# Ledger of designs, part 62: VHH binders against Protein DOG1-like 4 (DOGL4)

Target 1, 232 residues: Protein DOG1-like 4 (DOGL4), of Arabidopsis thaliana (Mouse-ear cress) (q84jc2)
Amino acid sequence: MSKMRNLVEEKFLEFYESWVIQLELYLHQLLIAHNNNTMSETELRHLISKLTTHHKAYYTAKWAAIREDVLAFFGSVWLNPLENACSWLTGWKPSMVFRMVDRLRKSRVVLVEAQVKKLEELRVKTKFDEQKIEREMERYQVAMADRKMVELARLGCHVGGESVMVVEAAVRGLSMGLEKMVKAADCVRLKTLKGILDILTPPQCVEFLAAAATFQVQLRRWGNRRHYVTHS
Short names: E, the ipSAE of ESMFold2; O, the ipSAE of OpenDDE; V2, 0.75 times the mean of E and O plus 0.25 times the DockQ between their complexes.

## First folded at step 3 (VHH)

Design p60 (from a27 with G102D T104L L105E H106G Y108H; framework vhh_6qgx_2; at its last look DockQ between E and O 0.12; V2 from the best seeds 0.00; counts 0 for: pae E 3.8 > 2, placed apart)
Fold by OpenDDE, look of step 4:
Structure p60 (fold): chain B 232 residues (1-232), chain A 123 residues (1-123)
Amino acid sequence: as target 1 above (232 residues)
Amino acid sequence: QVQLVESGGGLVQAGGSLRLSCAASGFTFSDYAMAWFRRAPGKEREFVAAITWSGDSTFYTDSVKGRFTISRDHAKNTVSLQMNSLRPEDTAVYYCAASFPDYLEGSHEYDYWGQGTRVTVSA
């Protein structure tokens, strides 16, 4: 059912549950805005800003948490197996959002040529950045059996206060690179999101954000139905 | 209370150098990209330079490339802008800004801003 959680996991789980609830509230607002078309541009921009702020808040909390235990996010206990399976370096894969945009285009969203061009440029940039991170991750994973890991393996055979301290230091060292990669990935996520929002009109932004939020919420719901996971 | 406090501005002759500094407090400095913006008289605020949260990458507007260097000190929670070969067109109020988690060169949606420090370059 549920893995044993450490303090970081427990705290972030609580945070995430609250965050998702708020996301659902925003989703509701987005849907209303989208369906009724009664909001002014200023109001739409305000709503978009709220969502942007909400996402920033997530990563603020995340980065605070990963400073303490980045490894917690590679087995995110606050996510169901489906959500985890869809995760790329502890979150959504940035390039995925372009699929959402494409789907919107196939529906009713009409983009002008200039927007299409900018989106394509952003897509290329995003993919490039993803690949860079993936290469770094691969390098890290291949080099896992480095001096630090050997030292950990050696020290792991001994029990003692001093040994524990050394192991802890080594673990921190090993986690540093991982943390950096995760943060880099998060930067690509947020830059990609911001990039898309800068290209789209306010009404289009609302539609996109609604779609994205819907997908996120539904993924969670679908996953929870398939795998009973208690997060509280 | 979040604070960004710029210093180091002043009057300098063309070809001269200045080093601006920005002291940050009240937020997790290491999580934020830091940037310098400037506003010249009668002009809009423009991006000058940015440095990522890790300090691994720096970015510059074209007009300052090769002349300006942005750096940060995580231990001191400071970001600096070394300005060499200053030109009269560099005259502006320079602002320090922080963005989580990355810089946005084309956006003014930065989380925190300083009050600015005036740089005047005489011909």
Scores: ipSAE 0.766, ipTM 0.880, lowest interface PAE 0.7, mean pLDDT 91
Fold by ESMFold2-Fast, scan of step 3:
Structure p60 (fold): chain B 232 residues (1-232), chain A 123 residues (1-123)
Amino acid sequence: as target 1 above (232 residues)
Amino acid sequence: QVQLVESGGGLVQAGGSLRLSCAASGFTFSDYAMAWFRRAPGKEREFVAAITWSGDSTFYTDSVKGRFTISRDHAKNTVSLQMNSLRPEDTAVYYCAASFPDYLEGSHEYDYWGQGTRVTVSA
């Protein structure tokens, strides 16, 4: 049986479904702009700004929700199992976007030397920030198995106000640690996205954003189309 | 290219008021969270106040709550800090900072920094 959704999960599910519908509408606009050289630089910058604002709005809603219940974002009910399996600290892995930029560059995007240099500098910084967070995540996971935490878990098996308060304080500490870590990861995501957009020209930004949105939308569709095979 | 230029610093008597302004150029101001940090003589840089990219939320360090007010003007690309009921311990160099994420509490997370404006509060 499925567990009932809590209020945070219900509110964010409603938000996320609306957010994804709007992302698909922006994707259609990006694909039109990419296929037609009819848009002015001003029009392209306006479209890029809409996507930037859309992604910022996602993190505004997410951070409000994790303040209430960060655990809702680990194995999220608004994501299918494939989307959840591909998540790194509740979202996309920052370094993944450079693989996408590299593939686009080889097929369609012609970058000047100055852009290549700046992208490499950004890649190195992103990888460093990502690895720092991974070390924090590993320390967090190890700390959950430490002698002190095991002792607190044993204490939690007793029925009494004193033990209940100690266990609740420990659980709150764990949740605050996760919230900080998720927020740090999201900051790396936003800085990486913005860094790429600052390096690329408006037409190249449109192509990059279209590729990113296409991948996100297609991953969701692939996961939603999974079916079970039964053997007689 | 990117610049944050602070103004409004100066000498003021305890109990007085001062308004700091920060003019932003060279980046899309409306996409960035803005903050004020300060560094007192012989002390580390500390967070003072921040405002989200949307302007919908503001954050303050406990020592300035109720006395300082942060605001932003998207049309003018400025962020301001209204400082009331100033105390000698508010004496510091005040820095304007910009961050693309709304990560408002860590000094190292900010992308752009101004050169600072000096505030001196005499007893």
Scores: ipSAE 0.512, ipTM 0.781, lowest interface PAE 2.1, mean pLDDT 86
Fold by ESMFold2, look of step 4:
Structure p60 (fold): chain B 232 residues (1-232), chain A 123 residues (1-123)
Amino acid sequence: as target 1 above (232 residues)
Amino acid sequence: QVQLVESGGGLVQAGGSLRLSCAASGFTFSDYAMAWFRRAPGKEREFVAAITWSGDSTFYTDSVKGRFTISRDHAKNTVSLQMNSLRPEDTAVYYCAASFPDYLEGSHEYDYWGQGTRVTVSA
């Protein structure tokens, strides 16, 4: 019998594997839409809505899971080592998405001056919010390193009930603080994604979403090539 | 232009009921968590209730649990607060708020706020 995963990790592993498979199927639809100039604006908006709904489902599931065990999302069992190495506070770094937008502008996408101005305003806001979170996370770094020490001290010394309750309250407070930090980071990710999709036209949104999904799928494929485990 | 417009406030006797409504426009309602806050005279604005963007979870401050119910209607773009068994301590201006993408209790980082509706509960 192998080492036991906790219930949160097992449930989210199953969810995430299914979620990525569905993302790959949506990527196929995005690539068809990207290569086909006959699609109406209504059809493009419908496809974009499918992708945004898919991402909302991910965060809905994630936020339910972090209420139960936020630490499962630091070094996640459902991600390969390459995916984990690319994580910033349990997900993609918001400011990095603008490099993808910049590459699309350079090669294929023509943006009018109003769009460029709005994207630069969003980039500045995103970096500001990201840096604010990083400063707050620094205050938790020592607490993160110490949480196991606090738990072990409690286990190695059995003292009166009031002393144990004080230690347990401190550990609970640390976990709640990390949950708030992870959710704050996710909110910046979603605000950045929404901001980009609001600025871009429907054809531009399809191209952006295709690029983003391609990157995520390729990161998973590249990282999995190092494993001895067979994937379907 | 984003708008949150509260209605349903008024004067009510202790033990009575009121239903507050908040009409939302200018944004995709289904993408936002919705909340009610209140400000009593001389106090800071405080959290009352919230509902997630999916509607699958609701949250309440302890003093209103069992008496208040938050709900949302995607078809009408409204969030409601049913307030039962009202007490004089519930007297406040009640504010509707929206947060993208979801509930951030204690953060005070709600994106949009209404102008408020007054609720007065007499002894």
Scores: ipSAE 0.257, ipTM 0.615, lowest interface PAE 3.8, mean pLDDT 82
ESMFold2 (binder alone), look of step 4: mean pLDDT 86; pTM 0.880

Design p61 (from a27 with S99T P101G G102Y Y103D T104L L105T H106S S107P Y108E E109A; framework vhh_6qgx_2)
Fold by ESMFold2-Fast, scan of step 3:
Structure p61 (fold): chain B 232 residues (1-232), chain A 123 residues (1-123)
Amino acid sequence: as target 1 above (232 residues)
Amino acid sequence: QVQLVESGGGLVQAGGSLRLSCAASGFTFSDYAMAWFRRAPGKEREFVAAITWSGDSTFYTDSVKGRFTISRDHAKNTVSLQMNSLRPEDTAVYYCAATFGYDLTSPEAYDYWGQGTRVTVSA
């Protein structure tokens, strides 16, 4: 059957599967709202609120899980290989959502000049925050690969008293560093999402959320089909 | 190679019925939303009907609502359009289209197109 998973992986797998099922139900509502164009502003705002709450629930569950085992999120068992290949620091790359925003410029409800300016300012800020995290990750990877860490890894192969303790302390330090970076990346994701939704009108928010949810759901479906064909 | 092949077009009297079918190949049919568009002489492509990849939701332009029914068959990789109570204004070339996206009513959103099947409704 499947390879053994730890408790954190099992719990998050159960959470994520139910979270994706609910995302697909919300996507259905978003498609109706976008394509029928019959909903009131109040109805649209309510739907947008449900989606933002759903995304916040994901990060609440994720942050609880990474406190227990951040490494579970590097090569996640609840994601197929394609989803894992598309991950940047355990999730979507913040700057990439602006590609979806760019497609809104071709929609029936055109973006006004003030929105275009605010979105460009947000894009620049998001890219800056993203690059800052990438620099910290590079620094982290260099530290992991330096001679001291390599020597500690070698010592771990020769189990005995103080060498075991030194390896354990180093691994704990590495996990704490990864937790900090993952949470920083997630904060950029949430700020970017909130920023976009604050700039867009309710119909534009629905279109953006429909675009994002469609690509997330379709990426998962396509990856699952490809995985089955490859490994069946 | 992606292909969409339409069939079922023809000449029909006003008030009559036709069933259009579109056979899809070369892509994972169940991942795509499917739609019918039409182009009357001298006009741009107009949205007619769409069905989501799951088949759970259908969308229609106001002029055909209640007269046309879109459906899909995942086992046969086909999408169909049942056209009832046809009017002379329904005369057009009907195109089958597929999209991986969320915008189901705009022609520009569609990734793949069939070559079309002609429907002529005589008065």
Scores: ipSAE 0.146, ipTM 0.638, lowest interface PAE 5.2, mean pLDDT 85

Design p62 (from a27 with S99G G102L T104E L105S H106T S107Y Y108S; framework vhh_6qgx_2)
Fold by ESMFold2-Fast, scan of step 3:
Structure p62 (fold): chain B 232 residues (1-232), chain A 123 residues (1-123)
Amino acid sequence: as target 1 above (232 residues)
Amino acid sequence: QVQLVESGGGLVQAGGSLRLSCAASGFTFSDYAMAWFRRAPGKEREFVAAITWSGDSTFYTDSVKGRFTISRDHAKNTVSLQMNSLRPEDTAVYYCAAGFPLYESTYSEYDYWGQGTRVTVSA
């Protein structure tokens, strides 16, 4: 029921359900393309572009939503518990995709030396960017427990006047800080995704995107199965 | 909201030709694979032909290969089936379908369906 959700959560839930349905449709196109070696480079690039545009549409909608309520993305109602358990700063952990590339490389994706070198450089850069964000989050959490914040929380028990204004400013600051960190994490995600697609050939991109979409769809199905069994 | 409207069916003599058309509306046509299925009297629905979302690849059932040609027009949101060298065995109701088949073109892999258009081939 929607009675336990705010309007931002309800709007994004509707968006996300449609977005996932379209992702499954694109996954089927990727699987057809992967099984059909007669497809042209232009055709494969067009399909890859559709997937890239689809992912960009997600971040466009997400950033609009976090401007209104960033906390809706911490423990999201449109994700099942398993999907939420696998989240890092409101989404997938950027370095996780390199494990996916490594798995594909061992089974089917044949990479030349130049690609391996570029992927390793990107992996190191991505891990560095992740660690930088994690350090910023740690500093944010420490600041929330600082003596000054504790004092502001105590002032919050007094309704009205200057104390209310100061507390409201502090709460706005906390939300703004989270929004900036979420956007920073999303920028690393988009940069990592684009970087991988720029290094891979079109057929390799199709294999990578198919694997990524398959994992996302299956994770949702596994989590939903647990939910169904629990509530049956 | 989603509509697939077939046209072009009719009565034709063996060895003749017929062109079926399907007009699509209410969805992003260019994102969907399009297919034709048929159901002959007393038989289940069978795959005839499919064309990928881009139009770069086509698939046919063995009995129509070389005789039928599937094509699509993105500007008009239409998919067409040109049927040549028609046989009495081609007599069926022909259905337009939209979806994303993987590699086995089965009825259950298609999400949207037209009402069908009847094709009768006399001996």
Scores: ipSAE 0.000, ipTM 0.103, lowest interface PAE 18.1, mean pLDDT 81
Fold by OpenDDE, second read of step 4:
Structure p62 (fold): chain B 232 residues (1-232), chain A 123 residues (1-123)
Amino acid sequence: as target 1 above (232 residues)
Amino acid sequence: QVQLVESGGGLVQAGGSLRLSCAASGFTFSDYAMAWFRRAPGKEREFVAAITWSGDSTFYTDSVKGRFTISRDHAKNTVSLQMNSLRPEDTAVYYCAAGFPLYESTYSEYDYWGQGTRVTVSA
């Protein structure tokens, strides 16, 4: 059955497609910067800034959209099933990026002890924040079956006009809670990203960002090939 | 066979300079970060300096910052350590290492090590 998309889904789909295209362009620049070693520190910082701005733009758009319909992001029609399956609260799991950092460490990147310590501290903090959010989400999901919702559910398909309004109000309430959690998760993402970038040198940042972007782009490509989806 | 061969060590007076060199062979030099470590008498091996595969980043232990410079030559498969303003506390056997990964840590795992070259700084 074809799912009828709402306006929020359509709008964000369009945005995301454009955003991903731009990400790929930036990825190309990052890879060049990483492999050629001809860029000055100033140039590298500028490139990093462009990427951070790009990510900020995503969350700006996302937060605007979730105010209208947060539920759209739990279906995420702009993502393929693989991308959705790998999502944590409508986005990447913050702690996963440390795997990328570890990969960098195992490659050609030299991290000083001070950086390693800071990264570990950040990792611990990030994990703690994730767990807090997960606990809240769990609580929220369990609480959904409260007395009010159970009563509403019991009304079933025989809900009259007034009852429909009550149901809608209840759903709106639930949505608001979800929105808060999504925003909280996004904040952890942003803080984690910022934290990593603050710890790394500009060349290391470029390499990290390249790795992250590569992962995101490849995940999308893999998912599209597997499921014959043409979202890109 | 993988080899890292250090050279350039010797006796020098305080305030003097030395340039250490390490010649690498038996592995893809351009794929590895290179580092210098040192072991003073009665002390543990400690990190001195490192350089990424491309040479785009260098790192130093605090005590050598501003005095030591690490560099690499891809054409010659060599890594060098220019040591200026040497101090008696710099006296140690200096080791060249190739690492993947590489960090300034006592827990760093390096794949290859040289035999070391002795640097003695007299007061």
Scores: ipSAE 0.000, ipTM 0.250, lowest interface PAE 13.0, mean pLDDT 86

Design p63 (framework vhh_6qgx_2)
Fold by ESMFold2-Fast, scan of step 3:
Formats: C-alpha cells, structure tokens, sequence
Structure p63 (fold): chain B 232 residues (1-232), chain A 124 residues (1-124)
C-alpha cells in the first residue's frame, strides 16, 4: 500500500508517456530538418506546425486534468524527481527558453538586428509576466495563513457534519485559486513560445524547437538514470 | 461536448449592417482566442477577424478593417462580429472558431473548434 494514484494521475501518466514518445519522434524529424539544406519553407512550416499542435495538445489535456485535481501537478507522478525539481508552477520557466534562443546567435543561421530587438522586448515582457505570477503565488500563500483559514482549520479538527461542509467549501476555493494561477503560468508559457516562433524564420524555429525538445528529453533521461534516495 | 453556435446571418443590401453572434459551450471560453472565418462559394476558408483570450487585442484582414468589429462577452460566453458598410464581396458562410493558443492565428489549421456556419448574403 505504498503508493495509490487517483484516476486523474493514472490518466495523465498514460497521456504524458505517449506525449513524450511522440515528442522524441518530432525531435528526430527536427534534427533531420536542421541538417537537411534542401527542405522548402512550406515543409519546415509544416513541421513547426506539428510541434505547435503537439504543445497545444499537452495544455488541453493538462487543463482538463487540473480542473479535476490541480494538486496532482504539484509533485507529479509522471515526472521523475529531477524533472519535478526543475519545475516552476507545474511546468518550464518561460524566461529560461531565451537561453536556448541565445544559442541561435552562435549558430549557422544568425539572427538579424530586428529579430534581436523583438526577442529582447519579448524577454522583458516574459520576465514581467513571471514576476506578476510569483506575486500572486505569494498572495495565495499568505491567504492560506490568514486568521479566517486558521480558524476554519481549527473548527474542522473537532466537529463533523456542517463544519466539515464549511471546511470543504474553503478547500474548494483554495483549489480554484491554484488552478487559476497554474493556467496563468501556462498562458505565459504559450505566449512566450508563440512570440519566439513568430519572430524567428522557419530554419531558426526548427533549430530552437530542436534545442528545447533535446533539453526536455535529456532532462528526463538524466533523471531516469539516477536511483533516487528513498525517504525513510 | 464542445459547441460553437453561430447566429445573425441573413440577407442585407450593400451598405447595410449585420451583427453575427457565436455562443460557446463545453469549454472554458475565457481561455480561448476566438475568430471569424468565411468561405465564399468555390473558395477556401479565409480569415476575417480575431480577438485574443483576454479581449485586449483584435485583428482584422485588410478588406474588412474599419468596417467590422469583433468583441467578446465572457459573462455570456459569446463572441460577436459587427459588420458595417457591407459589400457584395462579403457574401459568404461565416464560421466561428476557437483556439487554445492565447493568441490569434490566420490559418484555419490553428483552430481547435469550429461552428456550423451562418450564411451572409449581400445584394447589390
């Protein structure tokens, strides 16, 4: 009886394993495209569209799951401990993808000045949006410890029936707050990804997406190779 | 599950106005960018207008800019298209579309959900 998963965790685990397998297949296609100088712009845009659709599918599934159980995404069972340690509000930190963009400046296909300017503007906006969400998380944590919540917790310790219902309503409110915050973070992720892809040329998009997918796949492999120390 | 239902289409004289509405159900409306596309007989679907998930930004194809206005009402889960100064070339079936990308797209392939369409006929 060491570990029991709820239905949301089981369904998302199954989804995520399949989603990662497909990501690895798309990564293979991205790497071939990056090394193939004969692919047309139309062919490259088609491949980029497959990756964009794949990421949209992830967020569609995630938002359905968090509506049912947002807490499943804090310490997710479908992620290894290394992946969980690198998580920011249930996913990748938006501003970190600009480190992958910086690699493009040293690549075969260089960024023009207009692109560098637009990417810097997007980076500043992304950091601003991140800080706004971090302030919401701080407010959420403070609200958890306010007098009303502390009193509701104490009430729940000693009585059943009607007091249980009041505590359940408060917990439901807290879960809705977390869901809203996770969705806000995911919105920043998708806006950042879309913004980068809109600024880059198709070959640069392929290189960027390949770098991002490589990092995600390798992080998972590094974590899976480690035997984690079990808690006592 | 997911439904987008258009209304407000009809027959109008050139220079007239129509207001199209799209009622959304079965998904969290406020998370989706909403758009209107149209298809004239014998042509492919073309982009008309879009509004971001927040409602903060609107986008239009050049031929309708200044004549059409897209808006959304989160309380009613509706998106509307106010069409003014209508021209015979605006005659088409108009489709409501939704995309979980927090922004607009001008390609039909970027949209996840589609309505059945509502017919607009502009007579000379």
Amino acid sequence: as target 1 above (232 residues)
Amino acid sequence: QVQLVESGGGLVQAGGSLRLSCAASGFTFSDYAMAWFRRAPGKEREFVAAITWSGDSTFYTDSVKGRFTISRDHAKNTVSLQMNSLRPEDTAVYYCAASLYFDYGTSADEYDYWGQGTRVTVSA
Scores: ipSAE 0.014, ipTM 0.302, lowest interface PAE 7.6, mean pLDDT 82

Design p64 (from a27 with S99K G102E L105Y H106D Y108S; framework vhh_6qgx_2; at its last look DockQ between E and O 0.23; V2 from the best seeds 0.00; counts 0 for: pae E 2.5 > 2)
Fold by ESMFold2-Fast, scan of step 3:
Parts: structure tokens; C-alpha cells; sequence
Structure p64 (fold): chain B 232 residues (1-232), chain A 123 residues (1-123)
């Protein structure tokens, strides 16, 4: 039931709360590094590595959880309503990070022409991959409403051994399809992040990661503030 | 320079065992899913086995399930394929492949490939 949290939701809630606390600690380190021009390249690379490892831990935990219950990630209980409203296929929309890169160009970050060209190539590729997934999700949603699915849903209104087993098999198939789509979206997210970090210098990576983490933390705070004030 | 170097191939009698190894260098091994593909004489390249970047999950094609075991060692930057109960139809060139961040059955999507190691299983 909606009133009862399942085991996947409970485990991932505990994981996510700890993960966000650690993200905030890393954000503080990124902001210190960004404001302190005396840090060595080695120190900056070490900090960037901590952040990439932290994000890998998130996707490792997420993919384990969606194998058990992908639906827990649609309307997640560990996210506030604002965070859920801003989600695209259970996470951030990949092309959105290029808006953050564009803002960095207008700050003290100086991107050389070769970097601008590579970022534009990556932006085009990311948009293409994103559109391909959106087309696949649309096909999935249409398939949900085809005659066979409608017949299976109708059979679900009747009690009985054989019809129950057929409906259960169909539901497992639907979940597997969603898991595939979520993993595809996460792969685009990770390729986009890796691509940006591979193009940027260590100081630019720190500034980019600080901007991304700041946005994630602030979005959570904005949604939590509204939730505490306007929601019971 | 990115390199995947396979070893352990050879000639073996049906029912025998071989262990293939793949040594990876020039990329962050722990960020990549690793897979084995094979190509039999006169046939297309096919998926054999894969292991996630964390090593937490393994995947196999139906014909090798229960006979082959894929594993990885992050400290040594290696992925291995233990092949037991070998059959003549397992005869192929075996390729190690790497893909960021997750495996796929489609060989065309892999980022890095080894040169291959030959496995011949005699009747």
C-alpha cells in the first residue's frame, strides 16, 4: 500500500539521506577549492575523484534497487514534491547541465576555443541520445495501451489461477521495460558528466561540480521549505 | 594508450576447461563494464558474458550459463572468464571488451576491444 513503505523504498531512503549529507560535505570542499587559487592540480584531481566516486556509488545503489522495484523510482519517497516534479526518467535531464556550463562561461572561467567546440559536439550528441530515449519511452507508453495490455488489465479484474499468473508475467515484463529505459537514461547522464569532465581543466571541473551540487542541494532546500510550510 | 590484452586461449578436448584473462590499461578500469564476445569461423560475433563496473552482477548468454563464470579484479585491472565443460561449439576467437558505464549485447556500442584469443575444442 501507499501508507506502507516497501523494503526497496526503505533501504534506498536510508542510503539517499546519507548520500546527500556526504554530497553537502563535498560541496563545502568544492567551494573552498574554488575560492582558493593555491590548491595544487594533484589536490584538485583528488577532490574531483571523490565526487565522481560518490556519483558512481549512487548509480550502483540505484541500479541494484531498480532490479528489485523500478516503480519505487517513479514518485520517489526520498525526494520532495519539487524534486519529483523536476525529474526526467527518474533523474536530472542530461541536456540541462549544458545550461550550467554556459553560466560558467560568463563567470571567471575561461574556455578555450577547442573546449567550446568539444562541448558543442557533446551537447549535440547528448540531445540526440536524449531524444532517442524519449522516442523509446513514447513507444513503451503506447504499447501499455495496446489491445493485448488492455485484455490483460481486464483479466486482472477476475480472480483465478491461470489469469492471475498471466497478468503477473505481463507486469514483470512492463517492469523490465521500465528498468531498461531508466538504465538507458542513466547511461546518457553518466556519459554526459564524463564527457564534460574530460573536456574541462581541473579548476574548471571543480567550478562545474560546485555549480551542479549547489543546484541539487538548493532545489532540495527550496522544496523542503515549501513542504514544511504548505504541506502536512 | 588504451589496451586490452587477452591470454589463456588454446586447444582443449571436449569436457575440458580453460581460463581466459584480460589485462586492461590506459583507462579507469573500475568505471567500465567488461564483457566477453566470441566469433566462430564463418559466423557473426556474439555476446558471451558481462560483469558490471562494481562486479556485483554478472550476465551470460543461455548456451554458457552454468558452464562459464566471469569475474574481475580491480587491484590487478583484469577480467577473467572461467570456461568449464567445454563443447566443440564453443570453438571461437574470444574478445575482451569494455563499455562505459554499463554493458550491452550490441558489440558495436563497446568503447574498447582486445585483439582476441583463440579457443579450439576438439571432439
Amino acid sequence: as target 1 above (232 residues)
Amino acid sequence: QVQLVESGGGLVQAGGSLRLSCAASGFTFSDYAMAWFRRAPGKEREFVAAITWSGDSTFYTDSVKGRFTISRDHAKNTVSLQMNSLRPEDTAVYYCAAKFPEYTYDSSEYDYWGQGTRVTVSA
Scores: ipSAE 0.482, ipTM 0.768, lowest interface PAE 2.2, mean pLDDT 87
Fold by ESMFold2, look of step 4:
Structure p64 (fold): chain B 232 residues (1-232), chain A 123 residues (1-123)
Amino acid sequence: as target 1 above (232 residues)
Amino acid sequence: QVQLVESGGGLVQAGGSLRLSCAASGFTFSDYAMAWFRRAPGKEREFVAAITWSGDSTFYTDSVKGRFTISRDHAKNTVSLQMNSLRPEDTAVYYCAAKFPEYTYDSSEYDYWGQGTRVTVSA
């Protein structure tokens, strides 16, 4: 078991380090576009497409990895403790992204009434979908606390081929349920992101993506600086 | 506008084969998981097969495993269902469906649907 978990963790760590380096490079391009109003709509759409393609690559790799070991994504070795502490079901919480949009409106981005209405509709839908997943997770936790599952855990405390096999079957069932919930959460994340990018104009999308990438990069740097100091 | 157009249905004898095709337009095809559903007369629509947005994984209902193969072609924006060893129980209208970003067995969750193509398998 420990060997399979380590292999998945090693593969995704290598992927993620490359992925975040490329995100930092795209952030640089977003900041240039943000500071320079000479780019055409076509050029902005191309840059936005690079970012969305980059995020698709992340989820493609993640969904392949969770089929092998979904638990690797709860307390991930490729994230620092601060990044892990900010996770909701293995990623950013969909409804919280609207706080970033609200902040951009107060400082840089001017939205017309039609955009504001669509964003509020999306916010309500996103929160509804989030709550549905949270209820499913709660039901899953209640099912895990069921007397039968507790008995299976007690059997796994003793040496024996039969008790090991029963515990392994129970763990496999738990992993399948968690995989389903993680994918459902990722679907809400992706629908929320797509919804925001569809409502915003290309310049507004660049500002939003720059803010989002900045936050992700800074969260990693802040958490790494703490860890770096702790090793002194 | 968004369109999913199925083709390749028809009448075939039991044991025969058909290949269904679905041409997609009006949306970014590579962002969507694609699926086939079917509805027999008087019955509910049921899941048949799905393929992930990247094409790296496929999924099938038990009754068609080993007989049906789903595939997608990102260059042509098409999804296909190769149906081999057909049985009278496979008689249905087959629908192509698209869902952003990942498939589900629940037909009510799909974003786009085709008109359907009829498959009739004679005993």
Scores: ipSAE 0.440, ipTM 0.748, lowest interface PAE 2.5, mean pLDDT 86
Fold by OpenDDE, look of step 4:
Order: C-alpha cells, then structure tokens, then sequence
Structure p64 (fold): chain B 232 residues (1-232), chain A 123 residues (1-123)
C-alpha cells in the first residue's frame, strides 16, 4: 500500500537521495586516498574537510526540515526499514562509531597510546551524553503522553471550530519538544564525529570516514534489497 | 562547582563599545552552547546572543544584529560578547548562560547561569 507523503517528506526525500549520491562519490575518493600513499597531508585534510562539510549540509537541511515537520523524521520515508530500525532518534547512534574505530584498530590502523586513551574518554563521554538524551526523551514521552496525548484524544472527538485550534496548538507543542530532542541527539552526533576526527591523524580520518560511509551506503543497499522502497 | 562569572560591564556613552566576558568552570565547557541574556529594568529577561558548542554558528536577537558579536574560546573556557554602537536601550544586566547541547531562545531551558554584569549606556 502506497503511503501518502507530505511536502516536507517529498522535499527531504529528494534532498537525501542527492546527498547519498554525493556521499558515494566521496566514498570513492576516500577509498582512493586510502589506497594512495602519495597524497599529501594537505590533500587529505582537504578531503576530510569536504566530507565534514557534506555532513554539516545534511544537518543544516535536516534542521530546516524539522522546523516544518519534525514528525516526518520519526517515520523517515527516505529510509528503508532496515535503516529505520537502526535509527536512534532519527539518526545514527553516536556510540556506534566507536565500533568502527575498533574495527580499524584490528586492521591496519595503529593508534598510539595517547589516541587510545582519548578515544576511550570520548567513548565514555558519548555514552553518557546518549543516556542523558535518552532520559530526557523518556521524561518527555511520559509527560507528553499523560497530558498532551490525553488532551488530544479528548479533543479529537470534536471536529471544527475552537477545538481544532486547541488540538493544533497541542500538536505544535509536542512537535517543538520532539524537535528539541532531535537536535540534541544531532549535536551529540556532531560532537562525537568531531571528537574522533580531532583524535585521529589525517590518514586515519580518511580511513575512518571511508569505513563510516561504506557502512552507511551498504546498510542502505542491504535494506533496499530486502524491502521495496519507493523513491523519486 | 559550576561557575559562570561575567565581567566587562560598566558605564559607557551611547555609541560606545564594551566587551563582556564570561569565564566558565566546573563543567565540560565544550559540550555546551553558550548564550547571553539581558534584563533591563522593569522588563523580562530576553535572549541576546548564542553560540553553538562548536563555535561554528552564532545567533542574535534582531535588535543587536550587526552591533554585537558573540565568540567563545575553548582553550580558556570563555565566552565573550563584543558590543559596539551601544544604545541607551541596551542598558541591562547581562547574563551568561550555558545549555547542553544546543542553544535556545527560552531562558528557562538553560542549565547554568552567571550572576550577571551591569551595562549602563548613557544618552
């Protein structure tokens, strides 16, 4: 059965499709850089900067979209079911990236003791931040479910007039709260990413970003093979 | 113990400049968005400016756009507000505030507050 999409969903779907295509291009560049030992540090840093800018662009677009309809991101139509299932507050779970770093360590990436220590500190901090966000979300959900949702349920039985306005106001209130939660989560994501990139050397950053991009792209591909997803 | 300590307030003539500073301690400064609020006599506290945790973005209330600049120094755990072209209506107690992880215009959402520094702009 086809799902009706609103304007926000349609626009962001289009954006995301383009964004993913560009990500794949960058992934290709990252892989080349990783396999090419002739690139200078300056060149590597430039590539890293391009990727970070690309990610920043995603969040810029996301935050603009969630201002209009944050609910669209809790049922992201631009993602397949697998991607959605792996989603934490409308995105990747920040602590997940440390598993990627661990994988790199088991491969060709050699981290010095100072880096390992800093990464561990960052991991602990990230987990702590995640938990804070989760607790806040839980608090929000409980509070809103008990008050606003009951009110909505009651008022929703009446169509038209002042009741509609009240319901709309209540929904707006809910949305604003959700927007705050989503932005908070995104900030933890961005902070975690920055933290990792600050700890790693440029070559290590390239490898990490390549791994992250690969995982994202593959997750999408795997999910698309298992589930039909209608894209524009 | 969490502390936000504002400094730099004072008396200045209209058209003059002041630079406010806020020194943060007792929490992970780099995790928090920082903001300046102000409360004029007889008025409610209002948002003035904010800067994201990374320092990449800044935000201003309309009345101070182009005149005020917010910045932060992660190495020193400080946030500053450069105030140029000051007006009598800018007279207020200015407060530094911190919020995890992002800024908001709602003062009630901020986690930590300074004691405030008084800015007086004479006509």
Amino acid sequence: as target 1 above (232 residues)
Amino acid sequence: QVQLVESGGGLVQAGGSLRLSCAASGFTFSDYAMAWFRRAPGKEREFVAAITWSGDSTFYTDSVKGRFTISRDHAKNTVSLQMNSLRPEDTAVYYCAAKFPEYTYDSSEYDYWGQGTRVTVSA
Scores: ipSAE 0.112, ipTM 0.583, lowest interface PAE 2.3, mean pLDDT 89
ESMFold2 (binder alone), look of step 4: mean pLDDT 90; pTM 0.908

